# VH-VL binders against Integrator complex subunit 8-like protein: the designs that were tried, part 1

All scores and structures are predictions.

Target 1, 198 residues: Integrator complex subunit 8-like protein, of Dictyostelium discoideum (Social amoeba) (q54vk3)
Amino acid sequence: MNKIFGVKIDSQQKKRQQSNKNLTVFNNGRYLIYIGDIHFDRKFHREALRYYLLGCGLETAFYSDPVKTSVTNSKYLTFLSRRIFDCFYFLRAPMQAIVVSQFFGNLNQTCLVSFKIIQEEYYQLDTNYFQYIWELPLLEILLTTFTKQKDLKKIYLINQIISNPIINENNHPDIRKNFIKNTKHNFWKAISSNYLLQ
Positions, changes and structure headers below are counted from each chain's first letter, unless a header gives other numbers; Kabat numbers aren't used for antibody chains.
F, E and O stand for the ipSAE by ESMFold2-Fast, ESMFold2 and OpenDDE, each averaged over both directions (binder to target, target to binder). V2 = 0.75 x the mean of E and O + 0.25 x the DockQ between their complexes.
[cut] stands for letters that were removed.
Atom coordinates printed by the task and the answers are left out, and those that the model quotes come from them; centres of patches stay.

## First folded at step 6 (VH-VL)

Design b1 (from r4 with heavy chain N31Y; framework fv_roledumab)
Fold by ESMFold2-Fast, scan of step 6:
Parts: sequence; structure tokens; C-alpha cells
Structure b1 (fold): chain C 198 residues (1-198), chain A 119 residues (1-119), chain B 107 residues (1-107)
Amino acid sequence: as target 1 above (198 residues)
Amino acid sequence: QVQLVESGGGVVQPGRSLRLSCTASGFTFDYYGMHWVRQAPAKGLEWVATIWYDGSYKQYADSVKGRFTFSRDNSQDTLYLQLNSLRPEDTAVYYCARSDYLEWGFDYWGQGTMVTVSS
Amino acid sequence: AIRMTQSPSSFSASTGDRVTITCRASQGISDWVAWYQQKSGKAPKFLIYAASTLESGVPSRFSGSGSGTDFTLTINSLQSEDFATYYCQQLNSYPYTFGQGTRVEIT
């Protein structure tokens, strides 16, 4: 049923693997994503999220090898980002969902889905995840909403992020790319720590 | 269960106006983005306009900008499309449609209402 | 605006056949593609989103694939209820655009 099986991993993108065939089933990233889809279809969003994160971690050597990210099919990452977005949204984790929307590869869709969440859930937005927003239009939506709501603490926090020279100044493109790469890596480490540790 | 019902179509002369309505039922209307799509006789689908869940953001096809106005009344679960300065090329079946929850696509459509612009 | 081009424009097929419809975008749209089925005199019905994800309730004989600019809709074993016109749509950016449609008709 699940089209994720159609995504091939380059033989050069290797993960740790045992040659004993009896042990490989549970350490297969694609199989874990498939189990995640089964739980998602049953409305078990927390269990689905756990399997999606574990599957993604195995495909990326637990977020420790950034080279593997560049060789992973973009469709694979985008599809997982949408599924993980859905899990966070249904688990009432709107700020984590907003962060994940930045991985969609389409800023228009990121802003559309995030605007709706920000307008409806601004009071629930976990400030610990503000540091993982790097898209200026998204920061502007957050700032406008918090200004309208007179939320001085959140206005202050968003302004600190916007004031980062890498975010709001015309910097060399490679500096911004490296910053975003590190922000993505740190986000997935934080999420894995918070959601895989039970 | 989810149902969208269009109305307000008819036959009009060029330069005149019509107001189309779309009544929604079976879902929480004020949580969804809504769209109008039209289809001329024996032709394909053409996107006309988009409106966000709260009405704060709207987009229109270039062919209808300045002539058509999209609005919604969340208290009545109803959409409106005001068609002004109608042209023969606007002749089509007009469908209202709902965005998929995260706007991946248009997951529910009404049956359509026919607008004919002719002498 | 992003142009969506479908091929073929029409297709003659019999029940049990495997049918493949292609859709090409004039620029990269990642996987922001949806597919719809429209039967004569009816409104379109949502089939697939994110290029390859089946909408709930859609039969498993339908599948989608592709990314970037080239996309495909496949029906593995055509049933009598599948004779219809199929449309692709890009949702990458406004204005949203549809392909011109592919009509699947009985031989």
C-alpha cells in the first residue's frame, strides 16, 4: 500500500548492518516507516511518529552524517516531513509542526499551513522551538500575530531571531546554507531526544 | 456526509453580473480553505480563486482579477463568488471545492452550477 | 505560470488493462502534484496527492509516481468504473494549474 517502498537508497548511502538476516528486519529504515504508516492509518499518531523518527534516523545514521542527506531522494524527505507534520499537529504540538513545515520544499505551502496554525494556536506555541525557524516570511507571520495579541514575551523572542545577522542581513549564500543545515540537524536531534526516549 | 452545493448560475448577457453561492455541510467549515474551479463545455479544469479559512487571504486567476470577488460567511457555512463584467469566455460550470486538510489538493467538490454568457 | 502537459490526450483500453498517464510540469515543482478522476457529467474526485500518496478510500489499483517535472498515474487492472477523464494539478505556486486532461475510453 505504501509508496515509500518505491524509494531506493543508494548503495553508497550505507547504514550499520548485520549480515545475519534474522536481525535486519527491525533495523530496516523503510520497514519502520511502513510500520509507522500502519499506526498512522489507525490514528495512533504518537506511535506513528516514533516509527517515522526511528526510520529517518536509521536512513541518516541518527542524524550524524550530513553527507547522507544530500543523496537521499527529496521526495522521500518531503513525504516524511508531511507525515511527521501530521503527527505533530494531531498530537497538539503546533510549534513542532510549524518547524517541520519548513522541510516541505515549497515556501508557499509552508506559509499557508503555518499561518492557519499560528492564528488558531498562538497561545500553545512552545517557545523552545522558536530557535528552529529560519524562513523570514514565517518569522514575519509569527511577529505580526504576537504583536496583534500583545504577547510581549513572544514578540521579544521572535525579534531576537530576526535580529540574527545570518537571518535578516544580506550575507554570502554559503553562510546561510550552513546555518540552515546546522539548524535542521539540531532540530532533529532535539525531536529524537524528546519523542524517542519515551 | 461532506457536502458542497452550488447555486446562482444562469444565462446572462455580456457585461452583466451573477452571484454564485456554495453551501457547505458535514464538516467544520471555518477550518478549511475553499476554492472555485471552472470548466468550459468540453474543456478542461481551470482554477479561478482561493480563499483562506478566515477570509484574510485571497488569490485569483489573472483572467478574472478585478471582475470576480470571492468571500465567505463562516457563520452561515457559505461561500460567495461575485461575477462582474461577464464575458462569453466565462461560460463554464463553476465548482466550489475544499482544500485537503493541509492543502495537498482539493479533496471534496460540489456538483457545479452552470453560467452561460451569451446573447 | 507553471504549465502542466498531459499525455496522451485520449486512450482506448479494455477492462483488465494496465493504463499509464503522464504529466509534465514546465518547471520543477518537487512533488506538489494531485490527480483527479472526472466521470462524464460529474464533479472531479480526488485520487492522489504529493505525487504518490493515495487518498483514503481510493482503490489500490491506482498509483502515482514522479518528482520534479515528470509525473505518472497508473491503473494496474482497469475496471469498468475507471473509464473517465484524469487530470493532474500542481499546487507548488499560484496560480494553481491543471493539465489538459486524459480521457480513458472503452475499446
Scores: ipSAE 0.000, ipTM 0.457, lowest interface PAE 15.0, mean pLDDT 79

Design b10 (from r4 with light chain A50E T53Y; framework fv_roledumab)
Fold by ESMFold2-Fast, scan of step 6:
Structure b10 (fold): chain C 198 residues (1-198), chain A 119 residues (1-119), chain B 107 residues (1-107)
Amino acid sequence: as target 1 above (198 residues)
Amino acid sequence: QVQLVESGGGVVQPGRSLRLSCTASGFTFDNYGMHWVRQAPAKGLEWVATIWYDGSYKQYADSVKGRFTFSRDNSQDTLYLQLNSLRPEDTAVYYCARSDYLEWGFDYWGQGTMVTVSS
Amino acid sequence: AIRMTQSPSSFSASTGDRVTITCRASQGISDWVAWYQQKSGKAPKFLIYEASYLESGVPSRFSGSGSGTDFTLTINSLQSEDFATYYCQQLNSYPYTFGQGTRVEIT
């Protein structure tokens, strides 16, 4: 791929070439992210997304483990989420981008970029991805926008989400945390199946 | 050959400001994240700030948030660190450093520039 | 913030000695650890990334190991040029933090 697109980044390539560990590109998520960045810089957003998703898949989506979002590598996930967000944005997949913005680790930034996308891309919002929104302020932004648009179906769908897991949280403190973890895992599985078609 | 050259350090009184610069050469500057790390006399290394390759994302140490501003000019291959409201505890050698593309470590460092905040 | 604690803070060694420096993270950081060497009056030099990979140009007598919370830098057969202060760093999450340093002094 680097040969086809004519992109070379010397110091990163040198470090990977000099590694003595028995690693393969397929088992090295960081190297896949590196390849994705090369494609992204060349404006090949679909190809970049595929490599970013392969990198994500090595961590969780293709293997029988929950998303390790809150334990370690939070910076790596933040970096990855920003790149995946940009890919979805440029591929005109706004609802997927909005879901990914929840991984930024900064809720104010999540809400600001999502509000902008909702204004720009209202008619492209895929309701199949509403189920992957867990941040209440973001759900409120969506609800407010759908109310202004008098979009009864979308209002209904968002209200279903708002009323579901939050009601059960006060009797079991871990309910919300577990729900969010499972929601994240299911999102990456759905994205991988929908965008990693080879 | 990769080179990073810091400048702009000096001796100032508390409450004053300085602007540090770091000039990069020998690599494609806009492909790399850049960092500032400081070291007080006879003390260890302290990370100060990070800026991504395109300037879109920045992080700061809690001790400098609201006082220091990190920026980059990719057209001039130059970094800037604006130091405002300087305190005696900001006295240190300030290094600029390049990270690997995936930020596995800081692979090249400048020689450093000394900032002394003294009354 | 993740605290990085090095042991020992300093020790005396002689040329030919095997030197081991330990770095402990206050929470799990996977393999997001780098090691640096700093000689008096000079900028740090990159030695090791991803806990165990040796940077190009670094002598093979240097090695790193560990994962999770406990990491080790080893210098096999210390040479006169190795008397320096060594730092570990975690790059798992912001803010990036360094260990306090370990000074390797000539006996």
Scores: ipSAE 0.000, ipTM 0.477, lowest interface PAE 13.0, mean pLDDT 79

Design b11 (from r4 with heavy chain S99G D100E; framework fv_roledumab)
Fold by ESMFold2-Fast, scan of step 6:
Structure b11 (fold): chain C 198 residues (1-198), chain A 119 residues (1-119), chain B 107 residues (1-107)
Amino acid sequence: as target 1 above (198 residues)
Amino acid sequence: QVQLVESGGGVVQPGRSLRLSCTASGFTFDNYGMHWVRQAPAKGLEWVATIWYDGSYKQYADSVKGRFTFSRDNSQDTLYLQLNSLRPEDTAVYYCARGEYLEWGFDYWGQGTMVTVSS
Amino acid sequence: AIRMTQSPSSFSASTGDRVTITCRASQGISDWVAWYQQKSGKAPKFLIYAASTLESGVPSRFSGSGSGTDFTLTINSLQSEDFATYYCQQLNSYPYTFGQGTRVEIT
């Protein structure tokens, strides 16, 4: 938002180097989001999506750059998540939209939007994206819906995710947090591959 | 057209109970999350509680948690708010409201029902 | 809980005026802000969501802007029907909280 990338400056020489890096990255990121909004307002949702993805720093070798990784784990990604969600929704990519809703920072809204999308787009749910769901209430919504539909394969897949020992609440919190962090990372790598590098 | 009609308000002494109802029409009730919002005389709006489309998840404001119970009957398109252990500070007009489809805001509101808690 | 603070608390205006109401969140809430209009003795009416998107049927003289912590509602060329109290609301996280309201009163 007002600060896209955070970098510590330790010495006079490092201050100069990192100030130049921060300013360039900050300006480019803000500009890309601005261009994304222009495309979104014109209903060019795929073009908007590309600019939003670039603007959040996902071009950073998939979070290998420490400076840009701080952006993708911050409120900046939460801000962009709503715009990216809207893009996937209008592009008829419902499972990707459901995954992105987990970044909203409001679990109730995540579950409400996901339930509605699941009802509307049941037969368009791409099971390859089930692996990127980590919120238990959302997994429960998916399981309940698939049970009602008697969709044995989808029931099986969701149960496998819920049964993952790492997701279990009895595990040390750091283990669960690292698993979720890696899940988020892998999701954005997959999305970048499919929407930016294609 | 979407309509929400609240009822059940009244004057009650501290410590007593009331049950508020909200009847919905004009939309597929079981596809929407529903909310209660209250407004004390000459004061602003205060969110009270949320209930999901199927009743499986509920959330309450800290000021009412443990005293108020939110429920819904999807077969009758009706919401209920059970108000227990009422206090003078619970005096307010109580509105039921529909959450917009993706819960971007509360898009339809009822006319409100007045709850007065006084000695 | 996220506190929403509106300013001013009241505003005196005439038809044709441009009115700006501000709303500040105590922490970042992205664009999870909705605006409502409430006329005396009536229920609130949904105006704007996602900080800047007009609800269907809301006149184009209404606009919203902002992100993060600072948000504004603007009424360009105030009409007689616009004299009301306006509320912002954050829907970023529970508990959902409203601003204290801004009364737009006739001069």
Scores: ipSAE 0.000, ipTM 0.444, lowest interface PAE 17.2, mean pLDDT 80

Design b13 (from r4 with heavy chain G105Y; framework fv_roledumab)
Fold by ESMFold2-Fast, scan of step 6:
Structure b13 (fold): chain C 198 residues (1-198), chain A 119 residues (1-119), chain B 107 residues (1-107)
Amino acid sequence: as target 1 above (198 residues)
Amino acid sequence: QVQLVESGGGVVQPGRSLRLSCTASGFTFDNYGMHWVRQAPAKGLEWVATIWYDGSYKQYADSVKGRFTFSRDNSQDTLYLQLNSLRPEDTAVYYCARSDYLEWYFDYWGQGTMVTVSS
Amino acid sequence: AIRMTQSPSSFSASTGDRVTITCRASQGISDWVAWYQQKSGKAPKFLIYAASTLESGVPSRFSGSGSGTDFTLTINSLQSEDFATYYCQQLNSYPYTFGQGTRVEIT
């Protein structure tokens, strides 16, 4: 947790205050993410994922509320997305991992890791998650790969997404921004339903 | 306890070839991407090549592309770097290194093997 | 290729000093920066990744910061074992590139 936020608990008074706030530990989103890190380090990726998702949901009302920009929570969510990406990858959920890579805040790295996964895990790509891709370069990578594989079904599905005018960068910025916000929210709701409740 | 041990370095004339090896122990070798990084005498670090955990994807620095070949034998927990058409500027200590899956960092490095290209 | 430039090239310091090393990328690399320590005649040792995340076992006097193009490694209260050369690396995209190194020397 200190590691994720870059927060130093460097005094006894701060440690006492932090410990007291964590006495009802399971209702603290940051504490849940800390527990997730413990499981992740022990290679318990499914348990780590559950704690990460619950912690994220508690901190952001399941991504219904935007992260406050005055707090470094946006940097925190970027780091956490990489942890969640690793969990999905090691659990053999490659399409979910590819969707999560869009949260990295670095499109070049999103494309690099997605390209690797698409090549190695082609037949495990769950098409139900295609609807949560909004980055055009990533859609182009998928389309190119599916075309090489002559996978008509996947080509059709990706073309439907690319054909959405809102995905094109030439639309009004606010319309695209709201679309992406709703897509992110719907993705995390679907993931939480599937991994926390089912 | 993770260990990487390089071997195969030596003194060679320009235009000749060398084969470097790196033997891994203390971890599940076939789950990790591996890399070669070199360091010329009194100079800094230079990335040379990357190979994925299963050997299916490789990347090379432009300075060595077409001359060096990176491979791995997951059954022997060993990496190989074939150095062809060696040039004096290839003189360096060659390190093998391990990375996490997403290549955020190189966490373990071998002690290096010295390659000297001179006439 | 992304060029990584470190400043200063060398630093003269005494034990107890606060040392700051900077690393600048020629283009935006988000937080895809790792830092390494190399002692004379030894292999590099991994210190920090994602610009600011400390590797387990690395002393808390080491810290990293920055994003985009400007990155900093700080050693608070330099110890005798910290005299070494420090390298930054970008892992944003191939080819991976290192800074030229910063040598921290005894004054």
Scores: ipSAE 0.000, ipTM 0.465, lowest interface PAE 15.5, mean pLDDT 80

Design b16 (from r4 with heavy chain N31S Y57E; framework fv_roledumab)
Fold by ESMFold2-Fast, scan of step 6:
Parts: structure tokens; C-alpha cells; sequence
Structure b16 (fold): chain C 198 residues (1-198), chain A 119 residues (1-119), chain B 107 residues (1-107)
């Protein structure tokens, strides 16, 4: 057995009285991660991804509005981000992997892994996912690489994103935070549509 | 707050048995997976066994499988490790440990109890 | 079984040094790596999980990185209380395995 959860999955009377909906969803997510890991170990990356995404969907009620940003939700997505990253990488979806790396909670790690992927998988970068990059250092890495490749189309697309005042200028902090929150929500919604639905 | 206290270690001859206990306090014992890890003198850590929160699943290192038995009493917040057919290479400090909620790692450890198997 | 290999096995360092310990898995384990600190005569202390996430109460000078097979633990500015043996562990699959340990000694 892979990645065993030796913690109570279903709450007993005592635990149920102390738990809330977030804890219940989190418990369901553990099971889904476990099932996903079984598929991942068997090289069934698409099925593994489906289970990991279902875990994310349950945490956010399948990306319904309004999306509440809580410490619990952020922590759950952070834990899943590396597993989802691996799935996208092995499914040869490097741009999706690069987007997911922004959820690692460590910008240095995000930039390092993204730089390597951009170098290795240049021609696999799906431009439809450029809109989900919000970290300026990541955008600079993409721009530098596209400039070296003389890829005018990709240079243009990244420049459009970088020119967004919300990303580049010191607007009120809450404006940028809300923009990033909505970008994250839209990304997971798009991924669920593309990978959970066949 | 969280405490794990091991007991039952000692000096025994090869082929004999010993029962280790670990008493837990400061957390909801019946909601966590528990583990035994051992460390031979001047050596590294070696995972020995895992038991799920309800005792339904148990895993053992190949080196101890068939000789060691892991159990838990959720009503008493206590773990037991029965060591049978002890060998000199079983000489080690035995730690009980709790895994965190998602089993990302072992977040709390007891102080350890020494088991010495010698002739 | 997944083998975890640490390097170096030991090394000398001074207070204020940047210390990096490497851990390599014999097969892909995603981010299922935890790091522990063990001081002489004491039980191990949980430092890092999911390869890079600090356990609550662990000083920010500690950081972890890596995925797949190569992992590192870094201490950015070594303090006197950091002289200890450090262990990595994979929790990807049973049997759970530890690296052999890296002893950080004073110069």
C-alpha cells in the first residue's frame, strides 16, 4: 500500500461534535489523495490527476462562488500542488505544471523548476495557460526564454500579461490579492473542465 | 502538551521475548496513526512498524515481520509492541511516534526505551 | 524498498555558515519527504514535511527543497543549537525508509 493515512477518516460522535465542514472535506481529500497516489505509482497519471483535482474541487465546492480564501483552503491546495505538478509534467502538460508551481508557497522553488521545464519542454508550452501566471519573476523567465528563441508570438503574449497594471504597478494591495484569487479560481475551473470531463 | 512515554525495555538473552508499551497524552489518541522506530547504538533510524488509528491495518519492516506484533488500546491511550525471538541485531533504542494528520511525517516522538539483546 | 541516500555523511561547520544536506531516493517519491533533527541522546525532532514545508515552531533559517528523487535541507545561518544529526525520510510507500543521517559538527 502506498501513502497510508493511519488517521480516522470518518468522525465518531465526539469528533463530529468538534468538526466543521472544512474538516469533513479535508478528510475526504485524504482518501482521494491516497487513491490518486495508487494510480500515480502505476503510471496512470491522468487518473491520478482526476483524483487530486476532485480533492481540490471538494475543498472549494467544485469552484462555486464565492470562493472563500481561508488558511485551511490555502494549506490544502498547497499540499496537493506538488502532486498535481508531477501529474501535469508526466502528462506532457508543462505549462499547466508551471502554473501549478506558483502554489508551492516558495517562489524560489517555483522559479527554479519552471526555468528547467521551460528549457526542456519549450515546444509543449500551451499558450492558453499563460493567462494564469501572476508571479512577475516567472513572467520574466518566460519572456527571457522567448526572446532568446525569437518567438515573436509568445513574446507578444507575455508582454500583454506583464503590461497589466494590476501585476506591475503598486495598486492598493487588496486589488492585486483579489485579482490573484480570481486567477487561481479560474485556473482550477478550467483544469477541472479540461481534465475531469473527458 | 503532546507526550509519548515508552517503557518495557531491558536486557534479554537471544531468543527471548519483551513487551514494549507507549503511553500517549495530550491529544485524541484514537484519531492518529502510530509508529515504532528503532536506532541501534551509533547507527541511524530504522522504521519498525505502523498501526492505523483504529488498529485495522498494521505494517512491519521485513527484518521484524513474523517476530514483532504491534497493537493499541484506544480506551487506555496505549501502544504495545510485542518482541519475540529477539536477536542481537534487535539491540536498539525503540521510539514510539505519532504521525501528523495527513501522514506527512512523524510529528511527535517519545524519549525512547533501550532494548539490549546479548548472550 | 525505496533507498534514501544522504550526503555528506558528516561535515564540520562554524556558526553563521550556510549548510546544505542532500538526500536522494532510489525512485520517484514526489514530495513525500520529511526531515528530522536529532541531538545527542535525544529523540528526533520534526523539522520539514512535504519536502519544503516547515513544521510550526521551526526557525525560518531552515528550508527544504526538491521533488522526485533529489531533495535538500538548508540551514542559512548555522546557530550553536543546530549542531546535530539530520535525517530524511520517505513516506511515499511502505516500508518507510530513512536516510543514513548527516552529522553536522563544530569546526
Amino acid sequence: as target 1 above (198 residues)
Amino acid sequence: QVQLVESGGGVVQPGRSLRLSCTASGFTFDSYGMHWVRQAPAKGLEWVATIWYDGSEKQYADSVKGRFTFSRDNSQDTLYLQLNSLRPEDTAVYYCARSDYLEWGFDYWGQGTMVTVSS
Amino acid sequence: AIRMTQSPSSFSASTGDRVTITCRASQGISDWVAWYQQKSGKAPKFLIYAASTLESGVPSRFSGSGSGTDFTLTINSLQSEDFATYYCQQLNSYPYTFGQGTRVEIT
Scores: ipSAE 0.000, ipTM 0.438, lowest interface PAE 16.1, mean pLDDT 79

Design b2 (from r4 with heavy chain N31H, light chain A50D; framework fv_roledumab)
Fold by ESMFold2-Fast, scan of step 6:
Structure b2 (fold): chain C 198 residues (1-198), chain A 119 residues (1-119), chain B 107 residues (1-107)
Amino acid sequence: as target 1 above (198 residues)
Amino acid sequence: QVQLVESGGGVVQPGRSLRLSCTASGFTFDHYGMHWVRQAPAKGLEWVATIWYDGSYKQYADSVKGRFTFSRDNSQDTLYLQLNSLRPEDTAVYYCARSDYLEWGFDYWGQGTMVTVSS
Amino acid sequence: AIRMTQSPSSFSASTGDRVTITCRASQGISDWVAWYQQKSGKAPKFLIYDASTLESGVPSRFSGSGSGTDFTLTINSLQSEDFATYYCQQLNSYPYTFGQGTRVEIT
């Protein structure tokens, strides 16, 4: 599924996708999300997650039409991130849920839900996903919690992320945007590997 | 099954206020963007306002900007449209509608509620 | 704002006819067009999105085409239940705008 998450799609591949637009419900991202919702309502959260991830990949197509991308790609990812967040939360993948909360488009909401998860699921936070946190307020929440818990290893790991000049210093916005883009790309690749290529 | 039910319409004089409500059921309300669309008697459809799934982003038609306020209560699965400084040209059936995830279109609509601003 | 203009505004057709409705945008909107059917006294029904993709449950006699500024809704072999007003909408940018509508009357 690497092709969907971060592989540059040239004009030939875009043309191929365009010619296949009329193909069945299986290639329509909206219907994949609909199928995901059916599974979610039945409490089949892993299956729901699979369909949401497939829907995300097909609809975002990272190098699609620029006009569509400027209007909908960001909105689509924001809306879908809520569903993916819920799936990770119910699958007891709290760190993945915290990472996904950064896609909500509302930092206050991100911090509120993440704070609750950190308080409830502290001992289940998978350190392999710390590298995908880029929001400074969220890193501060994590650091404060780890300091209160006297968890030296987690304190060390978060401090390494905070010490990255691109994240912690108020650098030029374009440098930070590119770093966040790469971080998002790497996160979705890791998730696809772990949940779609099981 | 998706249902949207509007209420709060009525007859008012110019300059008065009215609050419209739309109650949603049959879907996860806080996952969807919502919209208001109006239709004057014997006229076409006119988009009025859009609100994102969490209420953080709103857009309004120029004709209503500054007079109408769109809000949502995700805990009650309800939309509100506050109509202030009403004018005769605001007379219309007001529909609430749901958009899909990309805002490809408005896939479900309520039955509408009539607002009449008489002089 | 992007203006959407439909043609014709109205016409009469017989059952079995092929009906074509056009919609023109005042500027390029890629394929960000949706089509709706509205029957007298009822709310609009979603028919087509992304200019040419049929919504689930919509009969295959309906089809959409076009890109950029010129879009078309076609109903092959018109049925009696197709008596309605049809609207196009652009969702390329805010404010979202609708065409003025095309009324199809079955004779």
Scores: ipSAE 0.000, ipTM 0.475, lowest interface PAE 13.6, mean pLDDT 80

Design b3 (from r4 with heavy chain N31R D100E; framework fv_roledumab)
Fold by ESMFold2-Fast, scan of step 6:
Structure b3 (fold): chain C 198 residues (1-198), chain A 119 residues (1-119), chain B 107 residues (1-107)
Amino acid sequence: as target 1 above (198 residues)
Amino acid sequence: QVQLVESGGGVVQPGRSLRLSCTASGFTFDRYGMHWVRQAPAKGLEWVATIWYDGSYKQYADSVKGRFTFSRDNSQDTLYLQLNSLRPEDTAVYYCARSEYLEWGFDYWGQGTMVTVSS
Amino acid sequence: AIRMTQSPSSFSASTGDRVTITCRASQGISDWVAWYQQKSGKAPKFLIYAASTLESGVPSRFSGSGSGTDFTLTINSLQSEDFATYYCQQLNSYPYTFGQGTRVEIT
């Protein structure tokens, strides 16, 4: 499993590394992400995650702020979210992985991988992370699955999120943007407490 | 090493049934999605069916819905494709194939087993 | 269902040539495209995924590009072992569909 995942990730990683050579700006975040890649290739997923989180923090304040360096950097950050996703999957943190899938930049991909995780790891879904879901199609997938399972507590929790006017209403774009920005920041703070401060 | 071996193909008359098997080795079978793809003589590839790691979700091509049934036995690392109400247009080499969790593509394929439907 | 159309259906090439195969989706599929090589009498071999990422062990002369609806597979400096049929596949949504194939023949 990890071997096949590692091979595909390694191919994309090599392509991304070539793209990064075209950048003129060096910063310590890229070095930390590179060290994370070394650990990831060796199947040390917890150590890889630590370095990815540190590198992400230096580059983007945990995706709270845009990176202004280059378009290659933006593509790289999207790919990085897929690696962090893999780390959470292998660490048996499926709900955290589902949250991270929202950073992929492709909502169809987010929904497909999340639906599979929800089926595979139902009893490992940590409800404390439901608050970090903001994509309506993903919330609908969760609600449908919990309804099929007759899980009244999880149904209630997802309905509270879906009922939030900021998420459901056609509000001014800035209101929704600020809510999502704060949600992203709070997620990465929670993750840092659990994975970096050990 | 990853290996997939198909069996169960043969010659059969229209309207009859066959059961194809695919035996997996060299990987953690119960963590992978599995697929059947067929290829008629001198024709291209046609996706037939997909089954998730635990058998809870299945998808079929419209041409085989209601006639073919896909199943898996994770305790024996084996796939089954039950072919019912066979038609001449079902004549093809049937391949089983694997995809990992993120379905980027079908990364390993078996050698195929030939199904011939003729009178 | 998403239809995948390859162009050309076949063409003849010589060793050392640069070969480009095109695949067009009937609707947007982002980068959910895989490419396969099939030699006569053999099962398909996985070459490329996510439209442009080379599978491990695939020679660097192969490359892929594209997004949305238009995709290409390029073989830079064709070798004797590259004469085969090539297929694109979309994995954006069920039913999964393949292109009709492009046969690369020796001149």
Scores: ipSAE 0.006, ipTM 0.477, lowest interface PAE 13.8, mean pLDDT 80

Design b4 (from r4 with heavy chain Y101F L102I; framework fv_roledumab)
Fold by ESMFold2-Fast, scan of step 6:
Structure b4 (fold): chain C 198 residues (1-198), chain A 119 residues (1-119), chain B 107 residues (1-107)
Amino acid sequence: as target 1 above (198 residues)
Amino acid sequence: QVQLVESGGGVVQPGRSLRLSCTASGFTFDNYGMHWVRQAPAKGLEWVATIWYDGSYKQYADSVKGRFTFSRDNSQDTLYLQLNSLRPEDTAVYYCARSDFIEWGFDYWGQGTMVTVSS
Amino acid sequence: AIRMTQSPSSFSASTGDRVTITCRASQGISDWVAWYQQKSGKAPKFLIYAASTLESGVPSRFSGSGSGTDFTLTINSLQSEDFATYYCQQLNSYPYTFGQGTRVEIT
């Protein structure tokens, strides 16, 4: 668990960027991630987030580019999901962090960290981001917690998402995959609007 | 559908040159780093070279530095690997492969092209 | 250069078996490990990256673990299509290096 809250940002990215220290010409994406790590180490989490998002190329989603693998199925989004997760967590944006945890590539880890955050940061959960949850086990965790808290509004909102036939039924695989792809795209578009344009 | 197709391999004598090509389709070529990996008969994989998405940065294995030159033409979605001063130990199937800019791993590979250096 | 050592070099297995392949780096590489599957006469196929993250479309019976210097690829309940040679790769630093490969053969 400890490594999910920033340890891997320091060890993994510093070693990676250090291997390229003698480069005379930089790939801008790699350089932006390197700069993001510097800001993260200095506790400038919003600035770090901005550089990580720019390094992922997410700002280009704003220009109505054709559907790109980098937006929905990007391996660098999966790697940077932990860095971006840590940034949202330290910025006290726990719901955005929970959404990002779905990109970890390990659903058990997604559920474990999300459950902990939901318990710790209950009153900071921005309901505008509920629409970007597509993992059923995560929706069940949210529903269970809201039910225990007797939070009728949040129960209602999560039930609306769970009740979507595309999410909760065995449909043709392509229908569910396309829905999740669009949900991922819309999330990163919203994040770019809220964090890169400022 | 992502496709990488290598060409340009063949049989050459030691000291000669070959130029390998790799044509990409099904993705935005200039958004991805590209790599060459070779495999000698009955041996494992050996990384040869990396070129970044815009061609501005290149890395080579020590065994090929000064002899091989990697380049790309983003307008034609094509990679080139110029093999100079070929040696018998360069005999291998040469694969081109793709990675994102972080270089997580090589997610798509071509079918390979055989280079045989013999006398 | 960082040396990647795989074990075993080869072994025989039957469908339904649990298969474990180990890869050791000569120095710390954090999670910068990828795993590949190569069937005879074919190009390698990407399986796992960041030591433990499964590539899209790869069956859930495959899993990876490890960090630092010791890494493992596991196939839980081997299937007939899994008989192949498996390679680890470090991408922590240039030059990128592969393990020597592990051949999984049918018995």
Scores: ipSAE 0.005, ipTM 0.450, lowest interface PAE 12.8, mean pLDDT 80

